# VHH binders against EG45-like domain containing protein 2 (EGC2), part 19

Target 1, 105 residues: EG45-like domain containing protein 2 (EGC2), of Arabidopsis thaliana (Mouse-ear cress) (q9zv52)
Amino acid sequence: AQGKAVYYDPPYTRSACYGTQRETLVVGVKNNLWQNGRACGRRYRVRCIGATYNFDRACTGRTVDVKVVDFCREPCNGDLNLSRDAFRVIANTDAGNIRVVYTPI
Key: E = the ipSAE of ESMFold2; O = the ipSAE of OpenDDE; V2 = 0.75 times the mean of E and O plus 0.25 times the DockQ between their complexes.

## First folded at step 18 (VHH; framework vhh_gocatamig_d2)

Design x4 (from w4 with S30E; at its last look DockQ between E and O 0.85; V2 from the best seeds 0.00; counts 0 for: pae E 4.8 > 2)
Fold by OpenDDE, look of step 18:
Structure x4 (fold): chain B 105 residues (1-105), chain A 121 residues (1-121)
Amino acid sequence: as target 1 above (105 residues)
Amino acid sequence: EVQLVESGGGLVQPGGSLTLSCAASGFTFEDYTLAWYRQAPGKKRELVAGIYSGGYTVYMDSVKGRFTISRDNAKNSVYLQMNSLRAEDTAVYYCARVEDFWEDEGAFDYWGQGTLVTVSS
């Protein structure tokens, strides 16, 4: 599927799904993906396909595997709210908001 | 040894309130999802409410707005506050350590003995 991704800063120590969150490559998802918590523990492979706004060379060309640990609370500016650690694998953090392809794995 | 021990069940009138408690031991409580199930005579066991280790809560539709699940990690306990009780809430209520409560019968590895809740005038 295609959508938009933003990121949030560490620490990632607590989430809706997990009281003790040790993984750093994690994601909060918008409500349609969250499915009232059913998404907890699901994993996605995410790839950047461009910037949402004007920004040159937003993508790194890499992919990242992330675990769903939370939901994206409103206001939510993306379908995926990636950890900064996950976001920076696939894109320049200065881009802020990117277009992504994500596939369940 | 993993143990879950429910308490707080009893007889209440319709519209009444009751708080169930579940004391857990034998595992790292804070790392696990907990849930309350109930089973009425002649009916299958059903999920009432669940709480992830992170605190996200889920409820079956029939109890939304009336029941509240919560946890106290310091006390290794999970609770079910039941308000506005109805006759149809009558059942044995079970505390469970759950892997995935979204499956039909839930993916769990431990249950308590259950506590009976009877709602009757």
Scores: ipSAE 0.837, ipTM 0.918, lowest interface PAE 0.5, mean pLDDT 94
Fold by ESMFold2, look of step 18:
Structure x4 (fold): chain B 105 residues (1-105), chain A 121 residues (1-121)
Amino acid sequence: as target 1 above (105 residues)
Amino acid sequence: EVQLVESGGGLVQPGGSLTLSCAASGFTFEDYTLAWYRQAPGKKRELVAGIYSGGYTVYMDSVKGRFTISRDNAKNSVYLQMNSLRAEDTAVYYCARVEDFWEDEGAFDYWGQGTLVTVSS
C-alpha cells in the first residue's frame, strides 16, 4: 500500500492503545487505518519512496518495522505518523513529509 | 489472584440512570484494557464499552451518547455510567480484563460474576 508519512517526537510511552509501552519504532495511524482501535498492535514494514515536494535525497534506502500504538489525530498530515526514531531510519527528518510504501508483517 | 467485582446493578425505570462499578485486584490495573460486556437471556455476551489502557474508548452503537466508560487507575476501578436506560438494556453486565475485545467473546482474560440491570416499570 502507498501513502504519506510524517513523524512525532518522543516520548512514545503513552498512546491511544497502550498506557505504557517502551518500543521506540512505533506509529500512529490515520482514521482509514485505525478501524476504531482494531489497528492496535499491528505491524508494518515501511519504506520511503520520496518527499511529497521537491527535496533532494529525502530517503535513506532502508526499511523500518513499526508497531501501531496510536491514533493519528490532530495534528496529522499523513496516513502514518511515525515516531521520529522510526522516521529517521528511512528518511531525512528535514523532509518532514514523505511518500511511503507500507506492508503488513 | 486476579479478581473483578461488579456492583451497582438494580431495578430502574425506563429513562433512568445507573452507575456500574468494577473493583479490580491482583494485577497492575493501569497496564490493562478493561471492558463492560452484557448478556441478556438467550443472547450471546456482547461488548458494551471498552477502554484501552491508554484511555481510548469504544462503544456499541446502541449505547453511544447514553453510556460512558471511564477508569480510575488510582482506585483500580472501571465504571459504566448508564443514562436514558431502555428495556433492551436489561442484562447481566460483566466487567472484564481483556487482551483484544475485538476478537470473539472467547478473547477474555478474566471477568467477574456480573451485576444484573433490569429496566422495567
Scores: ipSAE 0.209, ipTM 0.601, lowest interface PAE 4.0, mean pLDDT 87
ESMFold2 (binder alone), look of step 18: mean pLDDT 80; pTM 0.805
ESMFold2, look of step 19: ipSAE 0.138; ipTM 0.521
ESMFold2 (binder alone), look of step 19: mean pLDDT 80; pTM 0.806
OpenDDE, look of step 19: ipSAE 0.823; ipTM 0.912

Design x5 (from w4 with G55D; at its last look DockQ between E and O 0.79; V2 from the best seeds 0.00; counts 0 for: pae E 3.1 > 2)
Fold by ESMFold2, look of step 18:
Structure x5 (fold): chain B 105 residues (1-105), chain A 121 residues (1-121)
Amino acid sequence: as target 1 above (105 residues)
Amino acid sequence: EVQLVESGGGLVQPGGSLTLSCAASGFTFSDYTLAWYRQAPGKKRELVAGIYSGDYTVYMDSVKGRFTISRDNAKNSVYLQMNSLRAEDTAVYYCARVEDFWEDEGAFDYWGQGTLVTVSS
């Protein structure tokens, strides 16, 4: 599926799904993906396909695997709110807002 | 050993209220998702309400606005406050420790013995 991604800064330990969790490659999802908590623990492979605006070389060309741990807290300008650690695997953090392909795994 | 012990069931009139309690032992309570399920005679058990270890709560549509799940990690207990009870709420209610309460039966770790709630005049 395709959508938009933004990121949030650590810590990632407490979230809507988990009182304590230690993974750093994690994501919060917007309401349409949250599904009343059904999303908790789901995993996605995410690939950057470009910035949402003119930004040269936004993508690294890599993919990242992330676990859903949270509802995307407002304001959420994307479908995925990736941890900063996950975002920087696939994109330049200065891009801030990117387009992605995400696939259940 | 993991144990979940439900209590608080009984006979109530329609429109009445009842609080179910579940005392847990044998595990680090605050790390786990807890849920209440119910099973009426001849029916499959169904999720009533769940509470993630991160405190997000989930309710089935039929109980939303009437039932409240809560947890007290200091007392290793989870509660179900049931208000505005109806005859269709009559069932055995089970406390469960679950990995994912959206999955079918294979997602459950442990169950309590159940406590009967009967709503009738």
Scores: ipSAE 0.240, ipTM 0.564, lowest interface PAE 3.1, mean pLDDT 87
Fold by OpenDDE, look of step 18:
Structure x5 (fold): chain B 105 residues (1-105), chain A 121 residues (1-121)
Amino acid sequence: as target 1 above (105 residues)
Amino acid sequence: EVQLVESGGGLVQPGGSLTLSCAASGFTFSDYTLAWYRQAPGKKRELVAGIYSGDYTVYMDSVKGRFTISRDNAKNSVYLQMNSLRAEDTAVYYCARVEDFWEDEGAFDYWGQGTLVTVSS
C-alpha cells in the first residue's frame, strides 16, 4: 500500500501496545491500520518513494522493517508515524513527511 | 507455575456496581496482555475487555462506557470496574493471560477459575 509517513523522536520505551518497548524500529499507524489495537505486533516493510512536499533527495533508497506498537494520535499527519530511527533509514529526516510504500511482512 | 485468581463476583441489583480483581503470579506480569471474558449459561464465552501491556484498552460494544479495565503492575493485578450493571451482564467472568484476544474465544495461555456475577432485582 501507499501512504505518507512522518516520524517521532525517542525515547520509544513505552507505547500503547507495549509497556516496555526495547525495539527502536517501530511505528504508530493511523486508525484504519490500527484497527482498535489489532495491529499490535504487525510488521511492515517500508520504502520511501518521494517527499510529500518540495524537498530534493528525500529518500535513501533503503527499506526498513518496522513493528506496529502504537496508533498515530491526532493530529496525525501520516499513515505511518515512524520512529526517528526507522525514518532515517529510508529518508532524510529534514524532509519531515514522505511518500512511502509499505507491505505487510 | 502461572496462576490467575479472580475475585469480587457476587449478587448485585440492576444499576449497581461491582469491581472484579484478578491476581496473577508465576510470570512477568508487566509484559503481558490481560483480558476479562465472560460466559453465561448456554452461551459462548465472549471478550469483555482487554488491556495491553502498554495499557491500551479494548471493550466489547455492550460494555463501553460502563466497564473499565485497568491494571496494576506493582500488584500483578488486573481489574474490571463494572458500573450500571444489567441483567444481561450476568455471567461467570474469567481473567486471562492473552496472546491475541481478537480471535474467536481469544488466543490465551491461561485462564482463572472464574467468578460469578449475578445481576438481579
Scores: ipSAE 0.646, ipTM 0.850, lowest interface PAE 0.6, mean pLDDT 93
ESMFold2 (binder alone), look of step 18: mean pLDDT 79; pTM 0.795

Design x6 (from w4 with T33V; at its last look DockQ between E and O 0.41; V2 from the best seeds 0.00; counts 0 for: pae E 7.6 > 2)
Fold by OpenDDE, look of step 18:
Structure x6 (fold): chain B 105 residues (1-105), chain A 121 residues (1-121)
Amino acid sequence: as target 1 above (105 residues)
Amino acid sequence: EVQLVESGGGLVQPGGSLTLSCAASGFTFSDYVLAWYRQAPGKKRELVAGIYSGGYTVYMDSVKGRFTISRDNAKNSVYLQMNSLRAEDTAVYYCARVEDFWEDEGAFDYWGQGTLVTVSS
């Protein structure tokens, strides 16, 4: 699927799914993906396909596998709220908001 | 050995409040989803509320705004605060360890003996 991704800063220690979150490549998902918590533990492979706004060379060309640990709380500016660690694998953090393809894995 | 022991059930008048407790042992409590189920005579067991280890809560529609599920990992306990109780809330309430919340409304592998809640005037 295609959507938008933003990121949030560490620490990632607490989430809706897990009291103690140890993984750093994690994601919060919007409600349609969250499915009332059923998304907890699901994994997605995410790839950047461009910047949402004007930004040159937003994508790194890499992919990242992320674990769903949370829902994207309002205001939610993306379908995926990636950890900074996950976001920076696939894009320049200065882009802030990117277009992504994400596939269940 | 995994154990779940419910307590707090009893007779209460409509509009009253009751708090159920569940003491868990025999597993790493903080790693699991906990839930309350209930079963009335002649009816199917139904999920009342669930709570993820991270604190996300789910409720059946009929109890939203009235019931609150919470957990205390330090005490290996899960609670169900029930307010504004109705006659239709009468049931045996079970505390359950949920292993997979993706299947049905939570695939549980253990639950307790249950505690009876009777709401009657």
Scores: ipSAE 0.749, ipTM 0.885, lowest interface PAE 0.5, mean pLDDT 94
Fold by ESMFold2, look of step 18:
Structure x6 (fold): chain B 105 residues (1-105), chain A 121 residues (1-121)
Amino acid sequence: as target 1 above (105 residues)
Amino acid sequence: EVQLVESGGGLVQPGGSLTLSCAASGFTFSDYVLAWYRQAPGKKRELVAGIYSGGYTVYMDSVKGRFTISRDNAKNSVYLQMNSLRAEDTAVYYCARVEDFWEDEGAFDYWGQGTLVTVSS
């Protein structure tokens, strides 16, 4: 599936799905993916395919595996709100808003 | 040690209301997912409503619009406001600390002793 991703800064320990959790490669999802909380704990492999605007070398070419831990409440600027640690694996954080392919694992 | 103590159950007429309370101790309440489950005679225990530590709420379909789950982290308490009660809501209601409402593995966490709600004319 294709969509947009943004990121958020640590800490990630408190989230809509989990009170205290220690994983750093995590994601919050927009309402269309949230499915009334059924999304909690799902895992995706995410790859950057470009910035949503002209940005030189936005993508690293790598993938990242993330766990859904959070809800990205409306208005949400992306389909995926990746942890900064996850975002930086696949993209330059200065890009801010990227297009991604995400696949259930 | 973790403790969950339910209260507020009782006898009520159809169409009536009750508020269930659950007092929690022995853990950092604000960090955990809390839920109300119920078990009617001859049935398996089922999720009624849940509230994630971050405040997101979920409800089983048959109680949406009638029940409201809430939490007060300062009082280490979770509540279930039950309105428009029906005979089918008769059950023992349990407060629980669970990992995730949608994972079957949640049954290994902590449960209270339950509070009986009876809805009858």
Scores: ipSAE 0.013, ipTM 0.341, lowest interface PAE 7.6, mean pLDDT 83
ESMFold2 (binder alone), look of step 18: mean pLDDT 79; pTM 0.794

## First folded at step 19 (VHH; framework vhh_gocatamig_d2)

Design y1 (from x4 with G55D; at its last look DockQ between E and O 0.92; V2 from the best seeds 0.00; counts 0 for: pae E 3.2 > 2)
Fold by ESMFold2, look of step 19:
Structure y1 (fold): chain B 105 residues (1-105), chain A 121 residues (1-121)
Amino acid sequence: as target 1 above (105 residues)
Amino acid sequence: EVQLVESGGGLVQPGGSLTLSCAASGFTFEDYTLAWYRQAPGKKRELVAGIYSGDYTVYMDSVKGRFTISRDNAKNSVYLQMNSLRAEDTAVYYCARVEDFWEDEGAFDYWGQGTLVTVSS
């Protein structure tokens, strides 16, 4: 599936799904992916395919595997709200807003 | 030893209210998803409401807006505030620790003895 990704800064310990958790490669998802909490614990492999605007070399060419821990709270600027740690694996954090392909794993 | 002990059940008139309580012990309470299930005579147990360890809450459609699940991690307790009670809410209510209350098979790890709620019409 394709969509937009943004990121958020640590800490990631408290979320809708988990009162405490230690993983750093995590994601919040928008309502259609959230499914009233059914998404909690699901994992996706995510790859950057470019910035949503003109930004040179936004993508690193790597993928990242993330666990769903949260929903993307309003305002929700993307389909995926990646942890900064996850985002930086696949993209330059200065890009801020990227297009991604994400696959359930 | 994991224990879940429900209380607060009783006889109530339609439109009335009850608060169910569940005292938990034998595990790190704040790390687990808790839920209330109910079983009416001759029926299978069904999910009423669930609360994730992160405090996100879920309700069956027939109780949305009437019931509120909550947890108090300091007291190792989960509660069900039941308002606007109806005859169809009559059941034994069980507190449960669950892996994933969306899974149909093996919906919970542990559950208590239950507390009876009777809504007479």
Scores: ipSAE 0.257, ipTM 0.605, lowest interface PAE 3.2, mean pLDDT 87
Fold by OpenDDE, look of step 19:
Structure y1 (fold): chain B 105 residues (1-105), chain A 121 residues (1-121)
Amino acid sequence: as target 1 above (105 residues)
Amino acid sequence: EVQLVESGGGLVQPGGSLTLSCAASGFTFEDYTLAWYRQAPGKKRELVAGIYSGDYTVYMDSVKGRFTISRDNAKNSVYLQMNSLRAEDTAVYYCARVEDFWEDEGAFDYWGQGTLVTVSS
């Protein structure tokens, strides 16, 4: 699927799904993906396909696998709220908001 | 050894309130999802409420707005505050350590002995 991704800053140690989150490549998802918590523990492979706004060379060309640990709280400016660690694998954090393809894995 | 011990059940009148408690031991409590299930006579056991280790909560539709699940990791306990109780809430309530309560019959590891809640005038 295609959507938008933003990121949030560490620490990632606590989330809606997990009281103690040890993984750093994690994601919060918007309500349609969250499904009232059913998404907890699901994994996605995410790839950047461009910047949402004007930003040159937003994408790194790499992919990242992320674990769903949270929901994206309103206001939510993306379908995926990636950890900064996950976001920086696939994009320049200065882009802020990117277009992504995400596939369940 | 994993143990779950429920308490707080009893007889209440319709519209009344009751708080169930579950004391857990034998595992790292803060790492697990906990849930309350109930089983009425002649009915299948059903999920009432669940709480993830991150404290996100889920409820069955019939108890939303009336029941509240919470946990106290320092006390290794999970609670179910039940308000505005109805006759149809009558059941044995079970505390469970759950891997995935979205699966039918729950991917549960352990249950308590249960505590009976009777709502009757």
Scores: ipSAE 0.763, ipTM 0.891, lowest interface PAE 0.5, mean pLDDT 94
ESMFold2 (binder alone), look of step 19: mean pLDDT 78; pTM 0.793

Design y2 (from x4 with D31E G55D; at its last look DockQ between E and O 0.62; V2 from the best seeds 0.00; counts 0 for: pae E 3.1 > 2)
Fold by OpenDDE, look of step 21:
Structure y2 (fold): chain B 105 residues (1-105), chain A 121 residues (1-121)
Amino acid sequence: as target 1 above (105 residues)
Amino acid sequence: EVQLVESGGGLVQPGGSLTLSCAASGFTFEEYTLAWYRQAPGKKRELVAGIYSGDYTVYMDSVKGRFTISRDNAKNSVYLQMNSLRAEDTAVYYCARVEDFWEDEGAFDYWGQGTLVTVSS
C-alpha cells in the first residue's frame, strides 16, 4: 500500500501495545491500520518513494522493517508514524513527511 | 505455573456496580496482555475487555461506557469495574492471560476458575 509517513522522537520505551518497548524500529499507525489494537505486533517493510512536500533527495533508497507498537494519535499527519530510527533509514529526517510504500511482512 | 484467580463476583441489582479482581502469578505479568471474558448459560464465551501491556484497552460494544478494564503491574492484578449493570451481563466472568485476544479461543491462553456475576431484581 501507499501512504504518508512522519516520525516521532525517542525515547521509545513505552507504547500503546507494549509497556516495555525494547525495539527501536517501530511504528505507530493510523486508525484504519490500527484496527482497535489488532495491529499490535504486525510488521511492515517500508520504502520511501518521495517527499510529501518540496524537498530534494528525501529518500535514501533503502527499506526498513518496522513493528507496529502504537496508533498515530491525532493530529496525525501520516498513515505511518515511524520512530526516528526507522525513518532515518529510508529518508532524510529534514523532509519531515514522506510518501511511502509499505508491505505486510 | 501460571495461575489466575478471580474474585468479586456476586448478586447485584440492575443499575448496580461491581468490581472484579484477578490476581496473577507464575509469569512476568507486566509483559502480557490481559483480558476478561464472560460466558452466560447456553452461550458462547465472549471477550468483554482486554488490556495490552502498554495499557491500550479494548471493549465489546455492549459494555462500552459501562465497564472499565485496568491493571496494576505492581500487584500483578487486573480489574474490571462494571457500572450500570444489566440482566444480560449475568455470566461467569473469567480472567485470562492472552497472547492475542483477537484470535480464536485456546491458542495460548490461560484462564482462571471464573467468578459468577448475577444481575437480578
Scores: ipSAE 0.823, ipTM 0.911, lowest interface PAE 0.5, mean pLDDT 94
Fold by ESMFold2, look of step 21:
Structure y2 (fold): chain B 105 residues (1-105), chain A 121 residues (1-121)
Amino acid sequence: as target 1 above (105 residues)
Amino acid sequence: EVQLVESGGGLVQPGGSLTLSCAASGFTFEEYTLAWYRQAPGKKRELVAGIYSGDYTVYMDSVKGRFTISRDNAKNSVYLQMNSLRAEDTAVYYCARVEDFWEDEGAFDYWGQGTLVTVSS
């Protein structure tokens, strides 16, 4: 599936799904993916395909595997709200807002 | 040794309220998903409400706005506040520790003995 991704800063320890967790490659998802909590623990492989605006070399060419740990409550500017640690694997964090392909794994 | 002990059930009139409690022991309470299920005569157990270790809550449609699940990690307890009770809510209510309350096969972990709630005119 294709969509938009943004990121959020650590800490990632507390989330909607988990009171404590220590993974750093994690994601919060918008309501349509959240499915009333059914999303908790799901994993996606995410690839950057470009910035949503004019930004040179937004993508690194790598993929990242992330675990859903959180609900990205309104206002949420992306389909995926990646941890900064996950975002920087696939994109320049200065881009801020990118287009992605994400695949359940 | 994991234990879950429900309490607070009883007989109430329609429109009344009850608070169910579940005292947990034998595990690191704050790390687990807890849920309330119920079973009426002749029916299978069904999810009523669940609460993730991160405190996100879910409810079956028929109880939304009337029931509230909560947890108190300091007291190792999970609660179900039941308001605006109806005859259809009559059931034995069970507290459970579950891995995934959305999966109905193989998702069960530990269950309490249950507490009876009777809503009768």
Scores: ipSAE 0.299, ipTM 0.645, lowest interface PAE 2.7, mean pLDDT 88
ESMFold2, look of step 19: ipSAE 0.287; ipTM 0.626
ESMFold2 (binder alone), look of step 19: mean pLDDT 78; pTM 0.793
OpenDDE, look of step 19: ipSAE 0.625; ipTM 0.836
ESMFold2 (binder alone), look of step 21: mean pLDDT 79; pTM 0.797
ESMFold2, look of step 22: ipSAE 0.262; ipTM 0.608
ESMFold2 (binder alone), look of step 22: mean pLDDT 79; pTM 0.799
OpenDDE, look of step 22: ipSAE 0.650; ipTM 0.847

Design y3 (from x4 with G55D E105S; at its last look DockQ between E and O 0.89; V2 from the best seeds 0.00; counts 0 for: pae E 3.6 > 2)
Fold by OpenDDE, look of step 19:
Structure y3 (fold): chain B 105 residues (1-105), chain A 121 residues (1-121)
Amino acid sequence: as target 1 above (105 residues)
Amino acid sequence: EVQLVESGGGLVQPGGSLTLSCAASGFTFEDYTLAWYRQAPGKKRELVAGIYSGDYTVYMDSVKGRFTISRDNAKNSVYLQMNSLRAEDTAVYYCARVEDFWEDSGAFDYWGQGTLVTVSS
């Protein structure tokens, strides 16, 4: 699927799904993906396909696998709210908001 | 050894309130999802409420707004506050440690012995 991704800053130690989150490559998802918590523990492979707004060289060309640990609370500016650690794998954090392809894995 | 021990069940009148408690031991409580299930006579066991280790909560539709699940990691306990009780809430209530409460009962890791809640005039 295609959508938008934003990021949030650490710490990632606590989330809706997990009281203690040790993984750093994690994601909060918008309500349609959250499904009232059914998404907890699901994994996605995410790839940047461009910047949402004007930003040159937003994408790194890499992919990242992320674990769903939270929901993106409204207002949410993306379908995926990636950890900063996850976001920086696939994109320049200065881009802020990127277009992504994400696939369940 | 993993143990879950429910308490707080009893007889209440319709419209009454009751708080169930579940004391857990034998595992790292803060790392696990807990849930309350109930089974009425002649009916299938059903999920009442669940709470993830991150404290996100889910409820079956019939108890939304009336029941509240909560946890106290310091006390290794999970609770079910039940308000505005109805006759149809009569059941044996079970505390459970579960990996995924969206799956069938086979997804349960461990069960308590259950506590009976009877709502009757």
Scores: ipSAE 0.725, ipTM 0.874, lowest interface PAE 0.6, mean pLDDT 95
Fold by ESMFold2, look of step 19:
Structure y3 (fold): chain B 105 residues (1-105), chain A 121 residues (1-121)
Amino acid sequence: as target 1 above (105 residues)
Amino acid sequence: EVQLVESGGGLVQPGGSLTLSCAASGFTFEDYTLAWYRQAPGKKRELVAGIYSGDYTVYMDSVKGRFTISRDNAKNSVYLQMNSLRAEDTAVYYCARVEDFWEDSGAFDYWGQGTLVTVSS
C-alpha cells in the first residue's frame, strides 16, 4: 500500500496499545489503519519513495520493519507516524513528511 | 492465582445509573488488557467495553456515550460507569482479562463470576 509518513520523538514506552514497551522501531497509525485497536501489534515493512514536497535526496534506499503500538490522533499529518528511530532508517529526518510504501509482514 | 471479583450490580429503573467495580489480583495489573462482557438471558456473551494497558478504550455501539470504562492501576481495579440504563442492558456482567477483545484466547483469558444488573420496566 502507499501513503504518507511523518515521525514523532521518543520516548515510545507508553502508547495507545501498551502501557510500557521497549521497542524503538515502532509506528502509530491513522484511523483508516487503526481499526478500533485491531491494529495493535501488527508489523509493516516500510520504504521511502520521496518527500511530499521538493526535498533533495529525502530517502536512504533502506527499508525498516515496524510494530504498530499507537493511534495517531487528529491532527495526524500522515498515514504512518513512525518513531524517529524508524524514520531515520529510511529517510532524512529533515524531510519530515515523506511518501512510503508499506507492506504487512 | 489470577482472581477477578466483580461488584456493584443490582436492580434499577430505566434511566438509572450503576457503577460496576472489578478488583484484580494475582498478576501485574497495569500490563494487561481488561474488559467488561455481558450475557443476557438466551444470548451469547458479548463485549461491552474494553481498555488496553495503554488506556485506549473500545465500546459496543449500543452503549457508546452511556457507558464508560476506566482503570485505576494503583488500586488494581477496573470500572464500568453505566448511565441512562435501558431494559436491554439487563444481563450478568463479567470482568475479564483477555489477550484480544476481538478473538477468543481460550485458556489465556480469565473471567470473574459475574454481577447481575437488572433494569426493570
Scores: ipSAE 0.216, ipTM 0.583, lowest interface PAE 3.6, mean pLDDT 88
ESMFold2 (binder alone), look of step 19: mean pLDDT 80; pTM 0.804

